# VHH binders against DNA repair protein RAD51 homolog 3 (RAD51C), part 9

Target 1, 363 residues: DNA repair protein RAD51 homolog 3 (RAD51C), of Arabidopsis thaliana (Mouse-ear cress) (q8gxf0)
Amino acid sequence: MISFGRRKSPAIEETSLATSVMEAWRLPLSPSIRGKLISAGYTCLSSIASVSSSDLARDANITEEEAFEILKLANQSCCNGSRSLINGAKNAWDMLHEEESLPRITTSCSDLDNILGGGISCRDVTEIGGVPGIGKTQIGIQLSVNVQIPRECGGLGGKAIYIDTEGSFMVERALQIAEACVEDMEEYTGYMHKHFQANQVQMKPEDILENIFYFRVCSYTEQIALVNHLEKFISENKDVKVVIVDSITFHFRQDYDDLAQRTRVLSEMALKFMKLAKKFSLAVVLLNQVTTKFSEGSFQLALALGDSWSHSCTNRVILYWNGDERYAYIDKSPSLPSASASYTVTSRGLRNSSSSSKRVKMM

## First folded at step 1 (VHH)

Design r01 (framework vhh_vobarilizumab_d1)
Fold by ESMFold2-Fast, scan of step 1:
Structure r01 (fold): chain B 363 residues (1-363), chain A 121 residues (1-121)
Amino acid sequence: as target 1 above (363 residues)
Amino acid sequence: EVQLVESGGGLVQPGGSLRLSCAASGFTFSSYAMAWYRQAPGKGRELVAGISSGGSTSYADSVKGRFTISRDNAKNTLYLQMNSLRPEDTAVYYCARTYSGSPIKTAFDYWGQGTLVTVSS
């Protein structure tokens, strides 16, 4: 069934609303880590979010990395406005944590999420650039799945638009990542049901695939027409919380001769995406195929797109190889410091690489 | 330029039949999934039937068993055969070009201007 604005599984939301749970139990953590956290007295999100990762690790007898992941999830969960009935206290909290309060989509790689401030930010346009084969499409597919993680599991409960210009989207890969996501959610909600008698979330991989709106774009003319239509489509499908464009420049590299005019058209499209991100409070992710060079201590894009393009995107992430390992680098952001993080692509999707544990062992 | 032109709408009595056609141009018709939508006064636009590039079909529960979607790739034409029509089938019917992908939901990027179907005595 293909439909606009029609919800397939309202029963899941209804059963979730009928269940009252402790705030800490809503976090998508392993039973062991959650048990330690609750035993240490961290039962509400504000208590968790207000402590340092070092203090949390000490108190709950967990690693600092695990504590940071818990703190990140707690801050993401505090962004749910529907939970607050005390406006004065909420406003004070929001002022204190403005930079950390924006809804974010996890990449399933906690090291990458860390340098992103907790994940891909809603209301922002994020450009992800890198060489062929580095994992751009993998990140796009991962975000299309992860935006759908239910609010009970600390996610956004949203839907995805995937715009494919290269034919790089693989439905079998999306299914594989969706299956891994469902397994993780079933483990979490099974624990909640057993120990708190909370309702179980019953999401199937097929439901996740059905919640990705896929557009195949075969020319730059079709790309422009689709971008102009997106505002109407999203106004009719308000559950959309991420728009992925894979890749933003493909048809303009293949079919477009005037480089200056190309830059202007791309910048105008990016500005339209920025307006959509702000208007509908969703994340826009623009994947860009580029070559990178290391020069005088910094990475440079081989393709210069000019200052108007640069101002059209909120954040820019560059993916690169360091030896045989994949890395991501925050090249441009108004709120994030320049930082790098390793990641790996597994059968279950994006995950942390062994790079961090290898460095700690060598110390 | 992508163009979709619907025809075949009209006034029909309850229990009657109509065949809608959609002539497509400006793209490789055989490569795309196609769909029929309808919109009644005071209601939202709803999917009636879809057909993949490979010929696989899907139907809304309200029309299943009564309506048949089909395509003729040699003529670049989409059809909707409507049987056992009911007053609640009264609507403007639109054909749409969509991007293929079952089980992934697809969305249209181009619509026709519509053809009116009125089911009344």
Scores: ipSAE 0.000, ipTM 0.137, lowest interface PAE 16.2, mean pLDDT 73

Design r02 (framework vhh_vobarilizumab_d1)
Fold by ESMFold2-Fast, scan of step 1:
Structure r02 (fold): chain B 363 residues (1-363), chain A 120 residues (1-120)
Amino acid sequence: as target 1 above (363 residues)
Amino acid sequence: EVQLVESGGGLVQPGGSLRLSCAASGFTFSSYAMAWYRQAPGKGRELVAGIYSGGSTSYADSVKGRFTISRDNAKNTLYLQMNSLRPEDTAVYYCARVYEGGIQTAFDYWGQGTLVTVSS
């Protein structure tokens, strides 16, 4: 919190003030929430712990649930060694919000991040479905870049696996988004250095491209083989924090005639992705190309895949056009309410649209 | 705006029957495939039955022979006739619109749901 050149907390003791300024950087928060918290002047654990969840939510312009989670994380960072039950206790409300405290990958669209609970969640499988041209590949590329945002800037500091079944990945576009990400990080760290004495982070767009493990898959047989190899690959490359599949279904609808075998293979593949997400604490994003032409027998495949497919995907997001505007809708999630958000695709990647708003259903 | 409004739920004894209705508005109903889903307490949603725009139907194995899905395009209404109801059929039943083809189906609009309780 800065007003008239003054910070929220007065400088009473130089050593303690300087030491405490960066405590909030150590909390495992999404970049958007961390930025709002620090911008509101809550940079030390004592300032956070002394405020109610409702006051923190108002001051930082976040929800009371987000504020409560921040307070929980701040309390967990305390190492007082007290014999008090308060210091070691975990209440049912804290347990219910456990998954919401996990690190998330920002989409660079804050309205979309908000309906996702702060971004794409680790340990989850998120399916993103939409028609050609709606921006699925744009989101996949954006997440492959944003997973690399350093922990100092509120990110995961991870690497990406990008599995491309359609040939939709464009290196030149990934470079443009990487360049914008570097500029955004420079602006953010420059602000934090100026106002909070934070260190600046150095990263080049070329380094971001190098940290994307790209796999071009030309058949369903290659797709199956690669998915079976991923556990070994990730165990040897533990810095991977996101796996993008663009698209999960392309080769199975183009090259696969045996419906029963196709159903089994898709279900097994989805289950393997869920196990990878849980085992390595990473995000799996399955991009699913849909069509407006409804195929005879699609219900039979949906019914056959029902429980296994449903249980293999934590979240389902539907991308749709509303006139000339792009929207995302939370179709299925155990932890996220039904909501929609607009987004736009710019030269710099995903951003908020000028008409952004939250909605329960499509219009 | 697209709206789907379910009705017809209630309390019924095992072996009984109920007919659910879904009133659709805000889109060309006859052009879309439609589905019924249910969510039992403590469980995820499951697809119960689907009907194509042309009238062809599909059912989950758990309800085949007991449930019948139908539509009235003139009234923009979807129906689910439920016979020989069992305690495990207890759930909130949802009407949904289908817009996608290929090897899997996407559902983009859902109703508010109607509660069906099967108990003595």
Scores: ipSAE 0.015, ipTM 0.544, lowest interface PAE 6.8, mean pLDDT 75

Design r03 (framework vhh_enristomig)
Fold by ESMFold2-Fast, scan of step 1:
Structure r03 (fold): chain B 363 residues (1-363), chain A 120 residues (1-120)
Amino acid sequence: as target 1 above (363 residues)
Amino acid sequence: EVQLLESGGGEVQPGGSLRLSCAASGFTFSSYAISWYRQAPGKQREWVSTISSGGSTNYAESVKGRFTISRDNAKNTLYLQMSSLRAEDTAVYYCARYTSGIKTAYFDYWGQGTLVTVKP
């Protein structure tokens, strides 16, 4: 008998405070001074910026020098916001270069990364569809690990949210992939030390597992409630750089007779994910079980959720079997050409199906 | 600390019956929905059944009509009554606690599991 340890998600801190209180908490002030400001009723930037240094010093029981510095910081934050609005307009050339410079999460399969433009893109919603057993959950777990690759190794240095609707997430598999990732990072940092004389601390596999926020969702009602809560959670955990939903449709297949209503609810959730991706500059990956047919030079989806669903996702990747080999196909993307790439699922995670190298290289 | 401990597994012939139990500690049992899952060797975990804090039940289609989930809040214990067992029911059975709601983290605590073997 194998003993499986208890799994828990990190606690989400619920604050009963208004967003205006959180504005004051974000100023780079000592806890003592911040506490005095909040106690005096100065909880938002507008209330602070509108008061004189003498009045602020009197009301918060701080020195006039401290009050002046607080006002300087508050006004600087307001001016930076105004400056950002002026510089918020972008031309098509800047938008194109912004897309080329978007951070991407490696799949650990270079052939797959190549057709994705370097990996899974941040600020985008990517749907990955395929039949049962093709490796959707494997890709989800792989991305939850790879988002954490440090910036020094070419990664994002972020954390992952994994939303599990089917109970398909296996901690033992996540540990195997984390162990492989640590070994790959060790090879890379050894190379960097030799050539650039840089010392880098490796993460432990256990640290990688601790940086995955795992949520088990057992009904469509819970799924909707969690999706509505994610903006607050991510605003409190800004180091999250990927949200994975495995699978997006599971509870909606069981509990919905009206296909049009199902499509509307799923499309609304996808739009909420798109807003999160844009607001927090993170990747959203929606895993979806579909039946696929490749005929007449293109993929045909046997399960169609309508045009609204199709337009709710930035990119669509279809996973399929070609004989006994796994393939991925870029079905839809505003920026990527249609292309296919083979991949394999190994004991160490996703890899190229045919390798000419005896070493695994970090992407 | 949260702890879940399954018991009641064993060997049974096709068409037979078993009752699984899950003893819970470290949390207010009556306030949470609790589920049964199963996993056959080399396969992914499969959801079997859930019972809400209010006693509402839900079942996977493969077990509906054959399995009955129940709870005893006074004893902090979850049950799964299995009847008309089939070879496909052979698996390690786990109980798991989850909590849901706006602004609430989802916590999945898995017990150690109990093996059910349906012999031909």
Scores: ipSAE 0.000, ipTM 0.107, lowest interface PAE 22.4, mean pLDDT 72

Design r04 (framework vhh_enristomig)
Fold by ESMFold2-Fast, scan of step 1:
Structure r04 (fold): chain B 363 residues (1-363), chain A 121 residues (1-121)
Amino acid sequence: as target 1 above (363 residues)
Amino acid sequence: EVQLLESGGGEVQPGGSLRLSCAASGFTFSDYAISWYRQAPGKQREWVSTITSGGSTNYAESVKGRFTISRDNAKNTLYLQMSSLRAEDTAVYYCARETYSSGVYTAMDYWGQGTLVTVKP
């Protein structure tokens, strides 16, 4: 049960990409190998854990055996989540190799990234549910910007599709988040150039806006038609690495008399998104409104479509208020352990609400 | 102190019209996007309409073509003109302020007390 605690004023705290350098230096590696990893842009545990041993060996100019040992150390230092032992063709070793090959999109909130295994996973459909005002659209805009972060900075160097059903996308807000992203990248690459002789990247906020393919959808029939057209569009624009739907349920909430038919249509749509995610190795993010219900002296969150919808997505993240602080909870995932993390929405986009040391401090 | 005060609710017959008002005080009204929400008895709160600081409008599909949101910055007042009212429009209607530096669905920091609309034959 998700309950709402007493509200407190949020702490505004920002974490830049430059801060992640210290994470890689904590690994018990030789100075030579550590230097090669940092020079190749692998400065944080999540970026190391998200690549294949072959890619890491190529990028850092080390052997594949050395790369695999580094990945084992990085995964031991990240969240100590349990994995299911699967009966049927795959052992734990094969599962580790498959997980290490998945690229991930940072949220710009490292605490949230940590519970997501490094960020929003490509080849997956992730549902993000929350009440109006909790920051769903903010996360959607943030991901459409962050998918474009160059590989040198730990990103995918991709483009975004943003499907807007409510008219909630504000281009001025996207520009503001893009400006902050460029400033953070400039600070990070400046630090890397000074200390590790890494190349500086030059990206303008206007370029980031140009790389978001925006579709305004005004009815459920238009939504279905667009989803059916996406496979052709993406085949012609293979640099797309995220598809965001804001929101997936908006046009279906009141115009369907048969709730079972509504759930079937939406589940079929989610399966089409799963096909796209797998075929094109991209992330699909479905934003979904949840509602609050007062029960037993506390507020509870309930997804608009109920239990049958939850089977249609790979991962489900629930956003909720704990006092005046925003939290994200991993409600469903085949690969991620249950966990929660705080986040803040600032003028610069999504950021950590507190430092790691503050989060573990007990009275 | 920031205050939002709704008015104009009441009982109407199906097909009727009502105009709701929301009087704002304690902040620079023209700088904020303001939204209408509603909550029917025994149901969850749902978004109805938003008007941005620049005057751009958005509507829930269920009310599009029947409801019109508008604002008067000189009077610090938000309006919702409702026409062709149906039984399913019966709800308590709330106005809510969005944070200045965020998009249309970023944190709602202030809510009004609500005004009841009842559509009865």
Scores: ipSAE 0.000, ipTM 0.111, lowest interface PAE 20.1, mean pLDDT 72

Design r05 (framework vhh_lunsekimig_d3)
Fold by ESMFold2-Fast, scan of step 1:
Structure r05 (fold): chain B 363 residues (1-363), chain A 120 residues (1-120)
Amino acid sequence: as target 1 above (363 residues)
Amino acid sequence: EVQLVESGGGVVQPGGSLRLSCAASGFTFSSYALYWYRQAAGIERELIASITSGGSTNYVDSVKGRFTISRDNSENTMYLQMNSLRAEDTGLYYCARYEGSGMKTAYDYWGQGTLVTVSS
């Protein structure tokens, strides 16, 4: 347990900014247009690609026609459309035909992402419940890494907050998953550079670890205090795009012995997380250690918090064993149908087990 | 299991037309962007057309105005209408799906390809 990114080096952010400036200079623009773009603060491809042509034209004091051409070039040169290749929900090639979609964080398991609508959604609170050993912490670590995948490669280009209540976060595992992520990014951007003359993204596993704000929480009192402080922290660190709580209930199971007060406090925390998710357009992932039981053909969680908890959590995912294989089930969602998908935990992180989700049924 | 199966290739004269089909199975077709790639003898596979889940399309300049990509979500099929074919359009045509939530190398799905020969 280390507090990652709590005292992140300014030198890392300065290096990232310098690389971003070089990205803008790689665009085949006139010096005059390029100067206006940089002066307006649009120095990297991800900042350019995330803005509408009308906003870009206003900010850089150029015509909307010029802004559209800049956006087209930025999307064509950024890994030659790698965003549309790895994020099928978004097509960044053609600004005239933009599809609206919420940003989503890949789990690195394609079958699991499919049942999630493309990955873990921002502006949502997703509860992931499961028995000990099923892989909840593995998913939490995976999402903390994957939220950092650059916008050029179809990711959010964000940072992570990881709140650890059990001491289950292993820095060696996070490094292993970060190394795999860097290898995947280098292979993909190298392919795009070689074959499509797109720019390349350089990132080190150590940079990924530095971009995780890790908080070790040793009591329910500390957990409540941290949750109350998160709004101010995120206001000062607006590049955070995921908050992971591992686990949301741990200190309330072992130390907390007033059941009515426990339910009230947990519900209040869930409401605060929902407010954060909406206010800052980030994903909140609440990992919950549960006892699963079969009742009326469905899984039930160990703690039932009623309508207040249900209203505070957008999506509920249940992790379970089916023989020797791990499965995820969409138990509740306003936008996702009930579905199951298999996943596996490998040395490189979460991956598709190659099992068909359509063949999985509850016992 | 994700499967993509191309069909519709053949021999055609310059100026002719062909319609390629890509039949998909094993996934929720309507949720994914889909791609057509082309590979001529001795050169690497080239992305020529794309279509998003919402129906937005894009083309490389060499085929723009001549080729039209489309999809039929009810039939789980993607099409490529090829008009005004040229000798340089000769090659193997592949449909592809990238997981919308993963890296290209981790989540590439390809068909076996369909051969298009433009000759006179």
Scores: ipSAE 0.000, ipTM 0.205, lowest interface PAE 14.3, mean pLDDT 72

Design r06 (framework vhh_7n9e_1)
Fold by ESMFold2-Fast, scan of step 1:
Structure r06 (fold): chain B 363 residues (1-363), chain A 122 residues (1-122)
Amino acid sequence: as target 1 above (363 residues)
Amino acid sequence: DVQLVESGGGLVQAGGSLRLSCAASGFTFSSYAMYWGRQAPGKGREWVSGISGSGGSTAYASSVKGRFTISRDNAKNTLYLQMNNLKPEDTALYYCARTYYGSGIETAFDYWGQGTQVTVSS
C-alpha cells in the first residue's frame, strides 16, 4: 500500500461542502470573481491563502492582479481568523481525552491506586485528610519517592518538593522507603531483562533523597512566602512532578488569630496551588488533619478549618480506621466515583493490607 | 474485572504484515504502561515492545526494531502492534500485558491476555 499525504489541490482540506463554501463567501469580492474561485475549487480560506498569485490566476481564469488582491484579502482573513477567541475553545471530548491521559503517581498500594484511577493525578490538587497516626506523612513520603520511578518502570521520572510545616518528615524513613523502591526497581527491571530482554535501570537510594527538595516552614508568613516563590522555583526546576504540603493547616491553627484574613489567605493559597498544578502538569498533595465532630447524636470526621478549605481542592481523600485496618475513602472528586480501599504501612512503605492482597509469589 | 483480549493474528508469508490489537477493560487504561510479549514453541517468553501510559515513550527488542511499531488509542482502550517484514522466526503466540510497579516482582506483570497466534511461513 502507498500512503498518500495531504492533497495539494485548490481544496487542501476535505472539509464539508457547506463549511468550505461559507468560508469563500466571506471574502469581499464581486459575485463574478467569487463564482470563478468556487468553480475552480477554492472554497476554503486556507487553500486560497497557500497558493501563489500565478497559480490562482491560472486555476480560476482571472488576471494576476485580481489573484494578488484575492490572496491579500484571504491572507488577512485567515491570519485574523487564526487569532480568533473561539479558536481557543476546547470541546468536551478533547477535555475527556486529556483527563484520561493524565499522568498518575502510584501509592505502592494497588488497591488504593485502583480507587484513585491509577494513582494520584497530575494537574489536580488532592487533599488527604485523616486523624493523627493514620499515615498521612507516610503517604507524603511514599509519593515523594514514587514520583521518581522511571518511565521504563511505569513512573513519571520526576522530582518532588516536600513542604514540612510540623517537622514530621523523617529522613531515615525516606531513606528506608527509597531503599525499598530501589530494590523493587532492580527486581522489576531484572525480571524484565531476564524474561523480556528489556533495559535495566540503575538508581541508588541517595539519588532518590537528592531529588526531594525539602522546605522546612516554621510560620504562616514563611508558608505564604514559599507558596509565592514556588512558581519561579518550579520554572527553574521543571522536572518537579509533585508538591507535598505536610500539613497545610498547621500554622493556620497555631499562629493565625484573624479568622477572616485566614479564610482569604487559604483561598489565595489554594488558587496558587491549582495554578501551579495546571501550569506545570504536576500533582499537588495537601495533607490535612481531620477531627472528630459531634453532630446530631453521632460523631463524624470533619476537616480542620471547615468548609472554605475543603472546597478549594480537586479531590478529597479521607483516611480512617475500620477496626484494625487503615482505609482510604474518595469523599469528593469530579472524575472518580466514591469508593474505599484498605492499605497498610510497612517497613517498605505503603502496601496492600494482608486481607486485600490477591497476588501470589512467582515460582 | 481486568480483561485483556488480543486479536489480529493469523498465517502470513515471509515479508508480509499483520496488525495486532489488544482490547483492555476494567481499569484506567491510560494510567498503565503496556507491553507486547511473545512465546515461540519450545522457547521462553520474549519481550517485544513497550509503551508508556501517555504513548510518549516506546521501546523495542533489537530483533524487531525498525519492523514493528507499538501504539495505543487511550480513547478506545486499545493497544496495537503493527508488524512489517515478518520473518519465520517471528512465529509465536503474541500477548499483551499490563505491568503494575509498586508491590514487588510478583505483581510487576499483574495481568496478561490469552494471546493471538502469528504463524509466518517460509
Scores: ipSAE 0.000, ipTM 0.338, lowest interface PAE 11.3, mean pLDDT 74

Design r07 (framework vhh_7aqx_2)
Fold by ESMFold2-Fast, scan of step 1:
Structure r07 (fold): chain B 363 residues (1-363), chain A 124 residues (1-124)
Amino acid sequence: as target 1 above (363 residues)
Amino acid sequence: QVQLQESGGGLVQAGGSLRLSCTTSGFTFSDYAFSWFRQAPGEEREFVGAISGSGGSTDYADSVKGRFTISRDNAKNTFYLQMNSLKTEDTAVYYCAASTYYGGIKTAWEYDYWGQGTQVTVSS
C-alpha cells in the first residue's frame, strides 16, 4: 500500500470522495494501477463496474487486459464463494489475468515494491540473495509482519511461517517492526474511521508475533524433515500466506559431504516449495548467501543449486552494496524487467533511502 | 551455523574494568567488521563501538570514547571490548554484532548477525 508507511494519513477534500476512494483501495491491485484508477475518477465499486473494459482502459491509461481484470475484481467484491478457476481447467486468457492480479506483500519500501510489481508475489517462489549483513533477515522479518496487514489496509490478512537455519531471527526485532506496523495501521484506519466512518481494524503487536510460526532448524536432516511436513501443517493452518526460509543453503554448505546427493535433495526441496506456493496460493521466500562482488557485470551464488532449482524459483532478487547504500536488483523474473532500487533498514523496518527506484550503472 | 557468543559480563563496582569477548563461528572472520551495542532497561539498543575488517579503523560512541577499546584477534575468531573507568550508566545488556565491510553501519537494526547478549551491572 502506497500510503501505508506514511506518518500522517492522506488529506481528502470531501468525506464522500474519501469513502469512494476507500472502496477502490480494498481491491487487490498494485499501487500503480490503483493510483491510475483513482486519478481517472474511478473511486467507488459502482463507477468501476458500470463501464466497459475499453472505456476504463482509455480513461485510466491502462491496458484493456488490466481493465478487464479490474472489472472482474470489482464485480466480485460483494460476493462470497469459491473461485470458479479452482474448479476445472483454466484457459490461457484466465492464466494471463491471474498472473497480472496476483496478491502481493509490501516490503514497506515503496521503491523496492515498484521494481517488484507491487511487492512479493503470491503463488511464486522468490529467491533473495545477498552477503551477510546486507539485510536478508531484515527483509524476511519485515515480510512475516507485512503479510498480516488486513485487506482494509491493502494487505493479505495472512499468517507467516519463518524457518530459521542460522539463528539470525531476533524476536525483539520482530516486535519492533510489529509495533511500527500497528502504529501505521492505527494512523490510517483511525483517520478513515473518524473522518469517513470506515470500519476500523484493531491489531496488537503481540497478535502479530503470535501469527508468526517460527521453526528453528539446526541441521540439514531437520530441514528436510520440516519441508516434508509443511504441506500437512499448512493444510491445518490455511491462513498462512508466506513461508520464509533463512537461509535455504546454510546447512548444505557446511554439513553435507555427498555432493551429488546434496544437489538432488536441494532440487527436491525447491520443487516442494513451488508446489506449496501454487497449491495454497502463498508466497515462498528463500534467503540465500551470494558473492555480491560485482565483477565483469555478474553476480555469483555461494552455492550452485542446479537446473531443477532454476526451474522451481520464479524470481531472483540480489541485494548488494553500492558505497554506503543498500540496493536490490531483479536478476531473474518471467514477468519483471531488470531494475534496481535502493532501500534502508530503520528502527521501524525497511524504508526508502535518499535514492529513487532506478537502474544502477555497474562496472 | 553462524554463531556469535558473548562472555565476560558480570557485576563490577564503579571505576572498575571488564573485558567482554565475542567468539564467532560459521563464517570467514577476517572478512567482517564487528560492533558492540548495548541496551539499558526501558531504552532502545544503542551503538557502543566498531572495528573494521582490516582492524585499521575503530569508532566509538561519544559516551564511551576514551574509556572503552574494541579489538580483534583473527587467529582466535574472537573480538573484544575492554571497558575501563566504568560508570553506573554503563549498566546494560551488551550485544556483539557482525557486518560486511562495505561502509560503516552504526544503526542496530542494520545487522543480520547478533549474539544473545551479556549483562553488565555497574554498582555505585
Scores: ipSAE 0.000, ipTM 0.204, lowest interface PAE 17.6, mean pLDDT 74

Design r08 (framework vhh_7aqx_2)
Fold by ESMFold2-Fast, scan of step 1:
Structure r08 (fold): chain B 363 residues (1-363), chain A 123 residues (1-123)
Amino acid sequence: as target 1 above (363 residues)
Amino acid sequence: QVQLQESGGGLVQAGGSLRLSCTTSGRTFSSYAFSWFRQAPGEEREFVGAISWSGGSTDYADSVKGRFTISRDNAKNTFYLQMNSLKTEDTAVYYCAAGYSGDIRTASEYDYWGQGTQVTVSS
């Protein structure tokens, strides 16, 4: 991208930015304002970041302008390591209903959708990790197509952003999956028109390709700059309902020599994705190349990026080989139980494996 | 059942050319992406080049870009690797592969493989 390469954000400052755990008294505020915050009960950054500027101004007896500056400073402190003892004010019933109402993107594999609670959730950041060759890019392309399924067909009617760091995206494969999606939609809408006189919406495979915003990213500097630009881009393209990053770690593994700083930068990037997911009610899918190891009934990722990375993602899905079959495992989720499902990759995209579908005609 | 068979390997002098062919079972030839991988003694399989299901897109490893060309002939259920300006470092067993993959550079993304054909480049 030409405009991406011309942005003067000091990449050095962003890549060298240290993340730290801070209490409210560490913020660069005047002693009087700091005293007011502490007296009002705002003793940690999480308690400050969780309130609106209006509520903070009222509670601390400061101006709304001062409250806004305090929130800005708290956010700039990269509080990814802060351990808040003050959680949000949501009760369990509201949390359950919020989860039930989340829009979900089908994977086209119903067994995988079942363990995901219906598909990939909007407002969430989902990490999909797996060994090389397990099908991560395939899932990314599938979701970029499936997010576009119209609401009349049970989908979201959204658009996709696909960020490609490895050059693995093949537009002809996306076209092949789009063609299959159009065929499936035509079959469904034909059935509904015939039996229920429902309206039929026509989409062409070319329309599906036009609705995928593809960004090829060739360095970690370009990746950081693009992530910083995404909020503005999505504000101008509000139909975007999924952001795929394939892969999140590639440039940081190949061309990044400070491993501790790498972890901090990646964690900060994941937190920015979390904020985008919440702000725009979209799904963020982070594809990550990892080595999986099974020990005592659980999977361990060989390239753990620390606590900040781990908790920056809402859900973690691990893809692994079980003999000659591909499987997905829910490793981490606040709302989904740990479960496994098999999947297969076909000419039409992701589907149930033959062992689970049993729709081979047995006469 | 899909089966792949390589042909065209052999001994060639540095600077020479060689064309490898891979024939398939033909059932779903037009729906596959195809690739070539190679493996030198004591090394892992390395990506060489790939061609999309439509033939409209090709990709190559940096070490062979500009020297090797991949192509397909749907009427013959065959795809090819034209190797020009061969170097001694190109000596390896060459494998053809077929699959539906979006990650064309990763060997395990391909479901079907040939048995391999030896290419030896002498000085």
Scores: ipSAE 0.069, ipTM 0.588, lowest interface PAE 7.3, mean pLDDT 76

